# Designs tried in a protein design chat: VHH binders against c4kar8. Part 305

Target 1, 263 residues: c4kar8
Amino acid sequence: MAELSTPSPASPAPLDGGRGDELEKFTLRGARQILQLLQDLITHRGLITAHTGGGHSFMTAVLKVDEERGRVVLDPSPDPQANRRALAAPRLTCVTQLDGIRIQFPLVGLGEGQDKGRPALFAPLPAEMLRLQRREFYRLQVPLAHELSCLLKAEDLARKPVEVSARVIDIGAGGVAVVVPTGAAEFVIGGTLPACRLALPDGEPIELDLEVRNLNRQTQRNGTEQLRVGLRFAALPRAADTRIQRYIFKTERALNAKARGGL
Key: E = the ipSAE of ESMFold2; O = the ipSAE of OpenDDE; V2 = 0.75 times the mean of E and O plus 0.25 times the DockQ between their complexes.

## First folded at step 16 (VHH)

Design nd54 (framework vhh_7n9e_1)
Fold by ESMFold2-Fast, scan of step 16:
Structure nd54 (fold): chain B 263 residues (1-263), chain A 124 residues (1-124)
Amino acid sequence: as target 1 above (263 residues)
Amino acid sequence: DVQLVESGGGLVQAGGSLRLSCAASGFTFSSYAMYWGRQAPGKGREWVSGITSSGGSTAYASSVKGRFTISRDNAKNTLYLQMNNLKPEDTALYYCAREWPSYDEYLEEAFQHWGQGTQVTVSS
């Protein structure tokens, strides 16, 4: 019998192993709670990554919750192939974040039609939603203005060493998610990228070993595709951990102050 | 069109060895990273190993590292898993996959498996 991999409660990376017992305390099954959470996603205009299987996803949003028909209405992709993959999928896994809280839910039985005269995707309301409220699962969405990058040391398809500058889209205590330029390098789940350099504002790059945890070919809301790579900090020195935490807290406070001040 | 056919499983005593094969068709095999996963009865799917398209880099789950070796023959469109020093806890149905986009177990649809797998049973 293989040992089960259990989620690290200190990691902001996606949960790995131990699905039943560890996730149950974060799982919402009440119809009222599910409806309220979906409405919160609409109110905050939360962007959702919908995973369609085969390493593919597209960016969507909940447009409407139709309580009378028991369904959710989603924004279709401008890429027809992304929509065809979604419609052909037996299940969508939807992942989003609301105020630093990870939210995840399945949608089964996706269909297409129109809402208010515009194309839309429809699915029955999910029977359950995962809502992770703990700080160790927190991911800061990195402001574009910060131009946060990570220089990845990887190999191309010909096994030649390459350095790839990847834009950091989110960051937490346990890792980063990055966007990799098309065709720049090959990644394998579980592979280690040694001596990568994370460039934070106001300092020298931090040298880190990173483990590849997830790979998603994501279709953006403008119809373009990008490769998103989830990377776990394989071994994080205390000084590096302190700098990353300081950046996260400073940026979160600045974003909260900006939101309170308006504009 | 994508077809993956696993073979080479069987009953083996603890400490024994098996070599699994996965015959691939319907896609350009040499252009894809390939993976082995497994599922024990009543448990979720577990990632076991991965290999880049060229075979230049490999990765292994901690539970099998040092005992299992993933390899590929792009000329034959075949993926292999050499399993040494097998343990009762290695008992599972073994699958090959063209995609393993996440360790995240809720992305079960991301595991693109086209065969029924090959059963490995390790006696205590």
Scores: ipSAE 0.519, ipTM 0.824, lowest interface PAE 1.7, mean pLDDT 82

Design nd55 (framework vhh_7n9e_1)
Fold by ESMFold2-Fast, scan of step 16:
Structure nd55 (fold): chain B 263 residues (1-263), chain A 124 residues (1-124)
Amino acid sequence: as target 1 above (263 residues)
Amino acid sequence: DVQLVESGGGLVQAGGSLRLSCAASGFTFSSYAMYWGRQAPGKGREWVSGITSSGGSTAYASSVKGRFTISRDNAKNTLYLQMNNLKPEDTALYYCAREWPSYDEYLEEWFQHWGQGTQVTVSS
């Protein structure tokens, strides 16, 4: 007997480009699995980027899971504007990672209040969570001590060429995420930034073309705003690919050794 | 109150041309990158083109590159899409957007400020 897969009713405007069916194999819908994954995020002190729509996001964390009330408790932003945007949003899209594996989940019906006398955000437990276990979606969170940077070649608001040294916050086989000051340069999704220079430890900067894949204004946990830019490697030579992979694996081994050795 | 109103669609034969317009109001148009997207029958929303707030840089989907040209007039708060050498595969509802719903390739986002669109039908 083969199992039947019934597609969801056709939406006239699906925004994920018909990727819903492909994501089913990575989707967790069991209540126990969802509770366990949320608890793992608490245990690992995982930072969550909560997307509030309109290109805005803020950094949060799961403070606890309230199984009796069927809700998750989140750390509010110290920026009141970020919290107002979150509360006004019809949905938060939460993105985080555990051991390099991307985890995504929606939160609907966000409210505010207090947990044991401290400000908190509350939402019903998500009905589903995505756990993307593919090499292309793996992202290494770059240690701040590495001071990894990418020199972006772009235009400013006056259409003048500008070079922006952007801090690399994560890196994977397919690209990097960087942060830049708001207003430092113009970006457009789908645009190409030619001849950018990725500075890895050991060796010359890697010259490469980057494609802008996503843009969002992110409110940090300290209340400051930055522009997060997701960049895809548009044309990656084999030698550059090898150096990037070497950096990722070497850094993972070093982080794993520190965790096990105790520093 | 943000509004986006598309116009200029219609029925055209393969190889023909159309120019779409998007009239924007309720926000500082010159401060936002703008996008054209489309939705073909039975398909999801497809990104077509984008332009920076200053108009200094543009981007195009590979399927339309070389045939379509995006432009803007910030003094008139208007976004344009010049479509040349139209193909039957370009048949879709075309709409403009202030943001494109791409946080990454797996995030689905419903933006509050979408136009109603203008229908383009290309006969073979």
Scores: ipSAE 0.520, ipTM 0.816, lowest interface PAE 1.5, mean pLDDT 82

Design nd56 (framework vhh_7n9e_1)
Fold by ESMFold2-Fast, scan of step 16:
Structure nd56 (fold): chain B 263 residues (1-263), chain A 124 residues (1-124)
Amino acid sequence: as target 1 above (263 residues)
Amino acid sequence: DVQLVESGGGLVQAGGSLRLSCAASGFTFSSYAMYWGRQAPGKGREWVSGITSSGGSTAYASSVKGRFTISRDNAKNTLYLQMNNLKPEDTALYYCAREWPSYDEYLEEFFQHWGQGTQVTVSS
């Protein structure tokens, strides 16, 4: 073929002549823009996954932007271990979503204390924030009522084939994120899970080959830990792509109607 | 605290072999998938290989598949990379990690080195 497969923009090792600067146009560095985006996250009650390194993360939220002191105030984890990991980390990588747009930003110099008599985490305002408005980064948060699942074909800790029914927590054009019980199966970034089955409403499960793109042990707001697995659709047939897009569109439309007080 | 210490690099002629080791401490090694990455001068970080926590499944970058073999010894908390048929293009600083930057969650500017690494230099 005359065309080369293009690597992902965030891929760590682009090909010669690749576009390592592709994400630059989505990076916000203006102080006013950063303050406004952080305030928007507060207004929309955005949940943030804070990655502390070592495959660990916890759920948090921006509680307040203290412009006078140049810092953000974050909701600490109810799990003391998660907070200790966060405080020991040289950097927190925060990932969230606003109106389907993926937002990422670093926090450096995390400290702990109290805000209005309640435990809180503090960090200086980030110098930059990434706001990814591309279709491939869009993720629909799957409503719990939909009970969307993906049957994963993997190996357990004893190297035996196992099938794990994983709850789909978000879905986009390029893949899904699922949660599995810790220890239920083994995953490795770059590995392929063949012939998995995605159960969408209105029809037969879709058979898919999935590539593992990310793994993290996430401490939930209730203090429990789960393994989040990010999975890319590999060689997705057009009919399957159409069904997935239809589900995303219908669900987004229904959620927008409910937000406006419709039934 | 988490500690990863790479070793086994060196100078080798094209077509030669090297075996890298990564000694892990400060965490339950047998509970984590492990990775090898590399960075050549003037280039970004390149994912090389990964292995599941039990060692049952592996993954490789297309540039090294068939030449490199990743393995682990959970009793010794050690990760290995056997490198055969080395090419000048394999010249890089090699390092191991418990996590790898993913497509849409980690950017290089937000990510730290996993350690000092071990230098591999392949001469023609």
Scores: ipSAE 0.414, ipTM 0.765, lowest interface PAE 2.0, mean pLDDT 81

Design nd57 (framework vhh_7n9e_1)
Fold by OpenDDE, second read of step 17:
Structure nd57 (fold): chain B 263 residues (1-263), chain A 124 residues (1-124)
Amino acid sequence: as target 1 above (263 residues)
Amino acid sequence: DVQLVESGGGLVQAGGSLRLSCAASGFTFSSYAMYWGRQAPGKGREWVSGITSSGGSTAYASSVKGRFTISRDNAKNTLYLQMNNLKPEDTALYYCAREWPSYDEYLEEHFQHWGQGTQVTVSS
């Protein structure tokens, strides 16, 4: 009776230990910390991008934390298809920002139901939340009143050159996130958009090259579909960098002053 | 269900060429940008190339630029990667992907629309 030694499952090769270690430093696993952060998201009405996979996402928010039941309540998408994708996904990846700090957390075991007679999505509390508290990851949420825009030079679906005026939703030292109407232009991650123009309130637009770093198809709360495009500044001139930094600093200061009741 | 099936991998000598194919089904292929990635033994998954939905624009990693060519046939729901002047460093499992969430590795685990991969081995 030869004992068939069941081959020990090959331990997945340690992912390059250094980057994993860095991420662990920013990972919250404490129940109290997680609850507090979720509550902070509720208090600040933080909009969350919920990724359902396949490059699809929808805008949601944490409506409630049910500590007794150990669950989080999310606002469902107005798009039934997005909700179906979310429910079918083995994991929902939630991404948001609080005070310019990127927050990311997984939700597993999504279900649908009703909260106080309203449709809602339910999930167990996340086991972990990533809070990227590094300056390099800082993104200023652009106030709507500033009306920052970026003129993108891209191609349409017919491969014709097109200029798309995109609203800037966040800005950092390394790049911008913009929103464009679905179908306005084609993008590919890793692609370069040459000679784009970033409009800042303080003067003439900045001409710069942009690299596409991420793409997300988003359904907004109003049911409108848009494309969120993350763009990296490519070869940013020093003068432009200075202007961008100045804008960020000035805006942050103003927002903080307003938050303190000074305006 | 989204399905991606890679093919065309194999053993090739340095300086040789291969053409990979990815058959896509379960979604509107022509509406999505498509990507190739690869994973070498003991390394993380890396981005190789991308192409817009219409095929009008392409992007390449610096390591493969000038040697690899991404293309697509939307009528056939097929993505291609022509690999020329292959090097031992190109040895990897090559994946076709409908999405590439970001260059941030922490997001990779959340996106599942990858194929099983096709093995490319380049001998010295």
Scores: ipSAE 0.727, ipTM 0.905, lowest interface PAE 0.6, mean pLDDT 87
Fold by ESMFold2-Fast, scan of step 16:
Structure nd57 (fold): chain B 263 residues (1-263), chain A 124 residues (1-124)
Amino acid sequence: as target 1 above (263 residues)
Amino acid sequence: DVQLVESGGGLVQAGGSLRLSCAASGFTFSSYAMYWGRQAPGKGREWVSGITSSGGSTAYASSVKGRFTISRDNAKNTLYLQMNNLKPEDTALYYCAREWPSYDEYLEEHFQHWGQGTQVTVSS
């Protein structure tokens, strides 16, 4: 059997530049395309993670596109500190997903005010948006109803070993993103978590080593803060890889069927 | 008013040692994981090492593992990097940071809380 070993997704590289040309083919710059994509996010009630820099983010959504004023209207955080960080940031990096496609765009010149008597954040329409329509960039957003978890082996703030059951929020071929309460355990980018256990709906938990690839303190829509941890599969046996891919495919198929059925 | 000030760099012969320090102020140092990065002449920034807020766990780039030791003194708000068996390839400007950019290949994080750096030059 002829077999191609193509890593998917590609391992994250250090952030040392040289990526502009690689992303150009995924970049939308047409005003009408940008407006259409933003409207699609509104229609699908897409949740947006807005990164404010310094390892901070908050959950938001596009409430409205004001074409006449060339502005997007965003849902503010109920946490005033998250809003102050956003307003002080020279740039927000907004990340969301639509139909399995990662969507990313910058917002510059964020302001605050009111829309229909309610607090709102305003920003000029982005001049560009990334639409990463590649299989290696795909992350399944895990439905809350699946209660998919990963038991992490880490240390607490007192340097004692702890096991933390973390909720899996997204999953792909190369890793998972999980959420933990702030202070539940200590993490460091580049650190390894040995013998963690990923629980899938069928069969026994998958035992695997995970590498911490990103950390982000995210303010939720209810104003509480949680730590998002991005974890790479350090080594993945073929049987485990097959089970993960099966879960992703099965869940995506079920979500597509539900969407076609209407709600 | 976050401030990070690196010191301890200099010129050293191959096989020698240096200890770098990073004095932190303007934030609760003991609540943050801390990092060392470097930028060699004509190259991009490279992650070198990280340490948890308590100091209980550390991580190292493969190129420096076994030669460098990261540590911290939370009472003094100071981060350290002990560099042993230095090689010409270690020549770089060394920075401390309160956060490291995501390894997410599509997020371009700016180093908002990054020090001025301290130059390390290793002669052969």
Scores: ipSAE 0.567, ipTM 0.846, lowest interface PAE 1.4, mean pLDDT 84

Design nd58 (framework vhh_7n9e_1; at its last look DockQ between E and O 0.46; V2 from the best seeds 0.00; counts 0 for: pae E 2.04 > 2)
Fold by ESMFold2-Fast, scan of step 16:
Structure nd58 (fold): chain B 263 residues (1-263), chain A 124 residues (1-124)
Amino acid sequence: as target 1 above (263 residues)
Amino acid sequence: DVQLVESGGGLVQAGGSLRLSCAASGFTFSSYAMYWGRQAPGKGREWVSGITSSGGSTAYASSVKGRFTISRDNAKNTLYLQMNNLKPEDTALYYCAREWPSYDEYLEEYMQHWGQGTQVTVSS
């Protein structure tokens, strides 16, 4: 089975829970379907987070599908260190979204060179791609105009309490992903951040405890690095859950209406 | 080149204690959160504990909470795990790591920087 069917490293669960079977229903293995999806990512100028291992990723995009050579052409990072990490990695796990649908695929055998005189990264076409077309997998990409933030209570490098206003980049029923500047605060996977405050439009901030689930040092397309922190809602009260779900559905509706109207 | 070298394992009776050390080199140790993991024979890797870069905050798996203590000495580039009240089910190869894979259920991350490990055997 694919990488996507692996249970959590901390707690191996019985495999008869059906998670692997659920993901199989969303896995594309046909060459035509894979080529079409890659072309859709090009057409929609989809940004891809390429995970290189070791808690590192960089922002890239598919520039071209070279069908004759059976490979994809990727936009390299302006940070040479990010490119070196990618080239040294045994595989990249590429994650992106298309119209709110999560798309994920592996790339193995990354190389570098030039495409039409410009630096480029090359990899063989993936043998499979995951396209998660289910509501429960949905994460709202937070519109920049909403300026959604979460005030995190953490510690700085001097072990002093610090409050960091982190930008919320996506939100779902189970948690948020936020971005913090490098060095703003310290995080550890499995750690709890108590009494944080999620600022939603319409109403007072929601006070909640967050568990750190993911830490990733992401190199942006301008070459700067930021820390992306994945946070799970711990013991969310029903009223808070209702407000979060209301925000997600209301925002989806507004985005869909705006897209349909061409605004 | 990142190097992580564990030591301090051994054979101990149930109820006993051991202190593991991890010597780090090849990177700015004080800039990274650090982790202890373990793998018992025939089982997958299990997250045990984590500590922030300054040492100010820690996290523990429920199976070891209250019995194990993670700590670090940034001046010596060394990570520690104090293990008290050891149980037979704590028997495993213990290794330290500079990163831990994402708990995102759809994302299988590659662990790049982790050590060879030190064996802990707890007899009954």
Scores: ipSAE 0.608, ipTM 0.858, lowest interface PAE 1.3, mean pLDDT 85
Fold by ESMFold2, look of step 19:
Structure nd58 (fold): chain B 263 residues (1-263), chain A 124 residues (1-124)
Amino acid sequence: as target 1 above (263 residues)
Amino acid sequence: DVQLVESGGGLVQAGGSLRLSCAASGFTFSSYAMYWGRQAPGKGREWVSGITSSGGSTAYASSVKGRFTISRDNAKNTLYLQMNNLKPEDTALYYCAREWPSYDEYLEEYMQHWGQGTQVTVSS
């Protein structure tokens, strides 16, 4: 009676189960290719969303690749809870975008330590990386100056209708990701939010139905926790689709012009 | 320690009904949206239904909509799934989950704090 055994939690199926053929053409397994892609992420200072499970993630970055020791070094979160979740997770699923291409890779065996006297997270190099080069996965990171917002018609904790003005952090052909203040409304994955309004910089807001696809308590680089809601466009009229694509194209062109020195 | 314990499964004839329960402990149950999932032999996990923390909103997979009803009793820390008009394809291990991290087909993250599940077997 010294210690009561607890049931082991169910584990997710392996990545290669059920998706092997479809995902294989996007999978990089060559050591040289993996090292180069990780180095590219370092060079471009790519922000990475690291999913720890249980509806939690945190923002991180690859600080370096230690090729001789076969390790990748990650930036820890200022939020100790985020780091504890990462260290407790059996797998860390890292997601980012490089030049409009979705990059995804698992890290297993994450450990805590120091790199040059600073706290850091360490893991063996991933055995594979997904490089999902498909147009439907592209997401434009919305510049803060655009103040893109989506008015969500949801319910509060008392089951009363509320309208929540949520900041749009990225937008693509199939949906948006937004940030919602803690406690402003209730969401459930699979739920539908009817008659929401997406405000683009010009023209009237677009009325559309949204489906909650992701619901994630995300710890930002500064340690602040926000509720990130991934929303799919349920049905998108052609005119609305055209306006969204034009916004993406115009904004992408403007950002590229600034990168080349601006004109 | 967080625990989720499912019960109420069993063998039932097609067209029959079962009511599953999920007893939650070790966390503030009323603060979490809750989900039912299932896994049939040789298949990946399938999202079945979800309910907001207050119980004010629900969602269902198209395969079960109209036949299954999710509910919760926050005073008893218990989640329920009423399953009516059961079909052989509903045969699976059913489990409750405190969160469902993603619907993204390409993102498979670790799910935290699953229950052990309760078997539902539907005979023809």
Scores: ipSAE 0.499, ipTM 0.830, lowest interface PAE 2.0, mean pLDDT 84
Fold by OpenDDE, second read of step 17:
Structure nd58 (fold): chain B 263 residues (1-263), chain A 124 residues (1-124)
Amino acid sequence: as target 1 above (263 residues)
Amino acid sequence: DVQLVESGGGLVQAGGSLRLSCAASGFTFSSYAMYWGRQAPGKGREWVSGITSSGGSTAYASSVKGRFTISRDNAKNTLYLQMNNLKPEDTALYYCAREWPSYDEYLEEYMQHWGQGTQVTVSS
């Protein structure tokens, strides 16, 4: 009776050692550091995009850190379907920003319940949090009052050319994230959107080509679904780059001044 | 449950052609952009191609541009990859994906809906 040794599932090939090493430098694994960062997210009312897989996400926030129980409390989606997806997911990937620094952390073992009589999602504390402290990853959250927009030239579901005015939600040296109504246009990662127009407050719109880098269907807190599109600047003219950098700097300065009680 | 089943892989000589298929089920296929990726032995997952939900727009990695063609039949819930002028460097496990979390390397940990893949081997 030859024991057929069930071939051990091939361990996923280690991601190329060099890239993993770079991420390790930005990975927090200390319990105290993790707790502090989560508390900072609470204090700053940081909105979190919780990815449930399949290109779906919902907006949430850390409501509470329960150190005694070793769990994090999240705001559930107003969309029951999003919550079902989250609960069914083996892993929730949470993405947020604090002070322009991208933060990413996994949550596993998600459950639902009540916190102080309100519906809540619960998960064990993350074992690790990624804090990408690189300038290249910096994204300025655009104040709503600035009303930055990007006119996207895309195609609709009928393959007709459409122009979609998209609100810019964040901006960095390398690109923008925008939100568009679901169904307004079609996008594909790796696709190019030619001759788009980025509107900045300081003058005429910047004409530029954009490359689609990421797509996420997001359910907002109000239950409305929108598409978040991450766009990379393709072949940005130097003058445009300078204007973008100036805008970022000026805006950051203003935000910091306001935070210090100066306005 | 989302299911993606790739087929059409095999052994082919350099300069040859293959057509991959991906049968999709468990979701509204026509509502999603679809992607092909590949993983060569000892290498990370690589983006190959993408197509919009309607099939109106396509994108390709520079390494396969002009040789590969992505297409879809929404009525059949099927994604295709026509691969022409195959090279030994195209040898990989080819995956069909409903989502590609980012073109950027840092989002690889997102839960993804991928098939089991189909092996393509190109001999010199």
Scores: ipSAE 0.736, ipTM 0.907, lowest interface PAE 0.5, mean pLDDT 87
ESMFold2 (binder alone), look of step 19: mean pLDDT 81; pTM 0.816
OpenDDE, look of step 19: ipSAE 0.714; ipTM 0.908

Design nd59 (framework vhh_7n9e_1)
Fold by ESMFold2-Fast, scan of step 16:
Structure nd59 (fold): chain B 263 residues (1-263), chain A 124 residues (1-124)
Amino acid sequence: as target 1 above (263 residues)
Amino acid sequence: DVQLVESGGGLVQAGGSLRLSCAASGFTFSSYAMYWGRQAPGKGREWVSGITSSGGSTAYASSVKGRFTISRDNAKNTLYLQMNNLKPEDTALYYCAREWPSYDEYLEEYLQHWGQGTQVTVSS
């Protein structure tokens, strides 16, 4: 009944693309399982982010599965450039979520045409699909009302130490994603931010070291720019791990209760 | 018209040293963090090192920490990688990059604004 434990914190290459052997347990290779999962995505109208490489992606959905021809039919992007990039890509990496479970699969050999008079993209059925059921891959979207923040210790453009209060937008067993104003501090992927303080709604801030894993610039609806920073917990103490997990489980249960109660 | 040109690779004996350079043009070099990555035959692209726009902070893969030093000269628009105590497992094509693709451990790495690379071969 317990969740699978997180891997040892002593990872040699934290920016490596992951561990194939560990993910094999969550990889579906059976034709019937793949067909059923694709059908579940159709019935739930699951939105898919298709990554075409080079930092480009577009939103799509599986429109149908053509078992006789061994292919999937995808909704094309309204952006012609995105479709051209997709067709030129050697592979699409498709990422989606179903009932809180992350699903990822490759598509190779993308083509275009029409399905019943509508524009469509076609690809052979994937030979494998990743279905991540591990708690360590779960990310709680932090409710805005919680005002969860992390005080980051970083450097500014003049190499002077600065403290930046960053809003936490998601949190998991392995880290947090935060947003900061563009230009507030310098970040580099792989860099360590020592002695940062994670504030939870109840209790003292948790002091921890964070490693920068990703950086994304976003233009908000109001025209301002913000930087989204993905941060990994480095050598998380047991007491801190327990508090973070407690917050995640408590918040998830409360959100599930509200959904069930019609609030 | 972002352009990155790597140089300085070659054949070297185990325990030897090489200094790689990356000449950058087409953008304001001093405004971007810069990275070195590598790819060995039959392997995926691996992050090696990064440096902030000011040069104030650096980061290294655990496999190279203590042996490699990243640096930059913003006046010359040039990024460097000093490689000491080279090992056969350091054999790879080395690339410089203006941005590192977002790492989601479940996604393949996507490279943006990488040069063609410079080959480093370390003999045992």
Scores: ipSAE 0.477, ipTM 0.791, lowest interface PAE 1.6, mean pLDDT 80

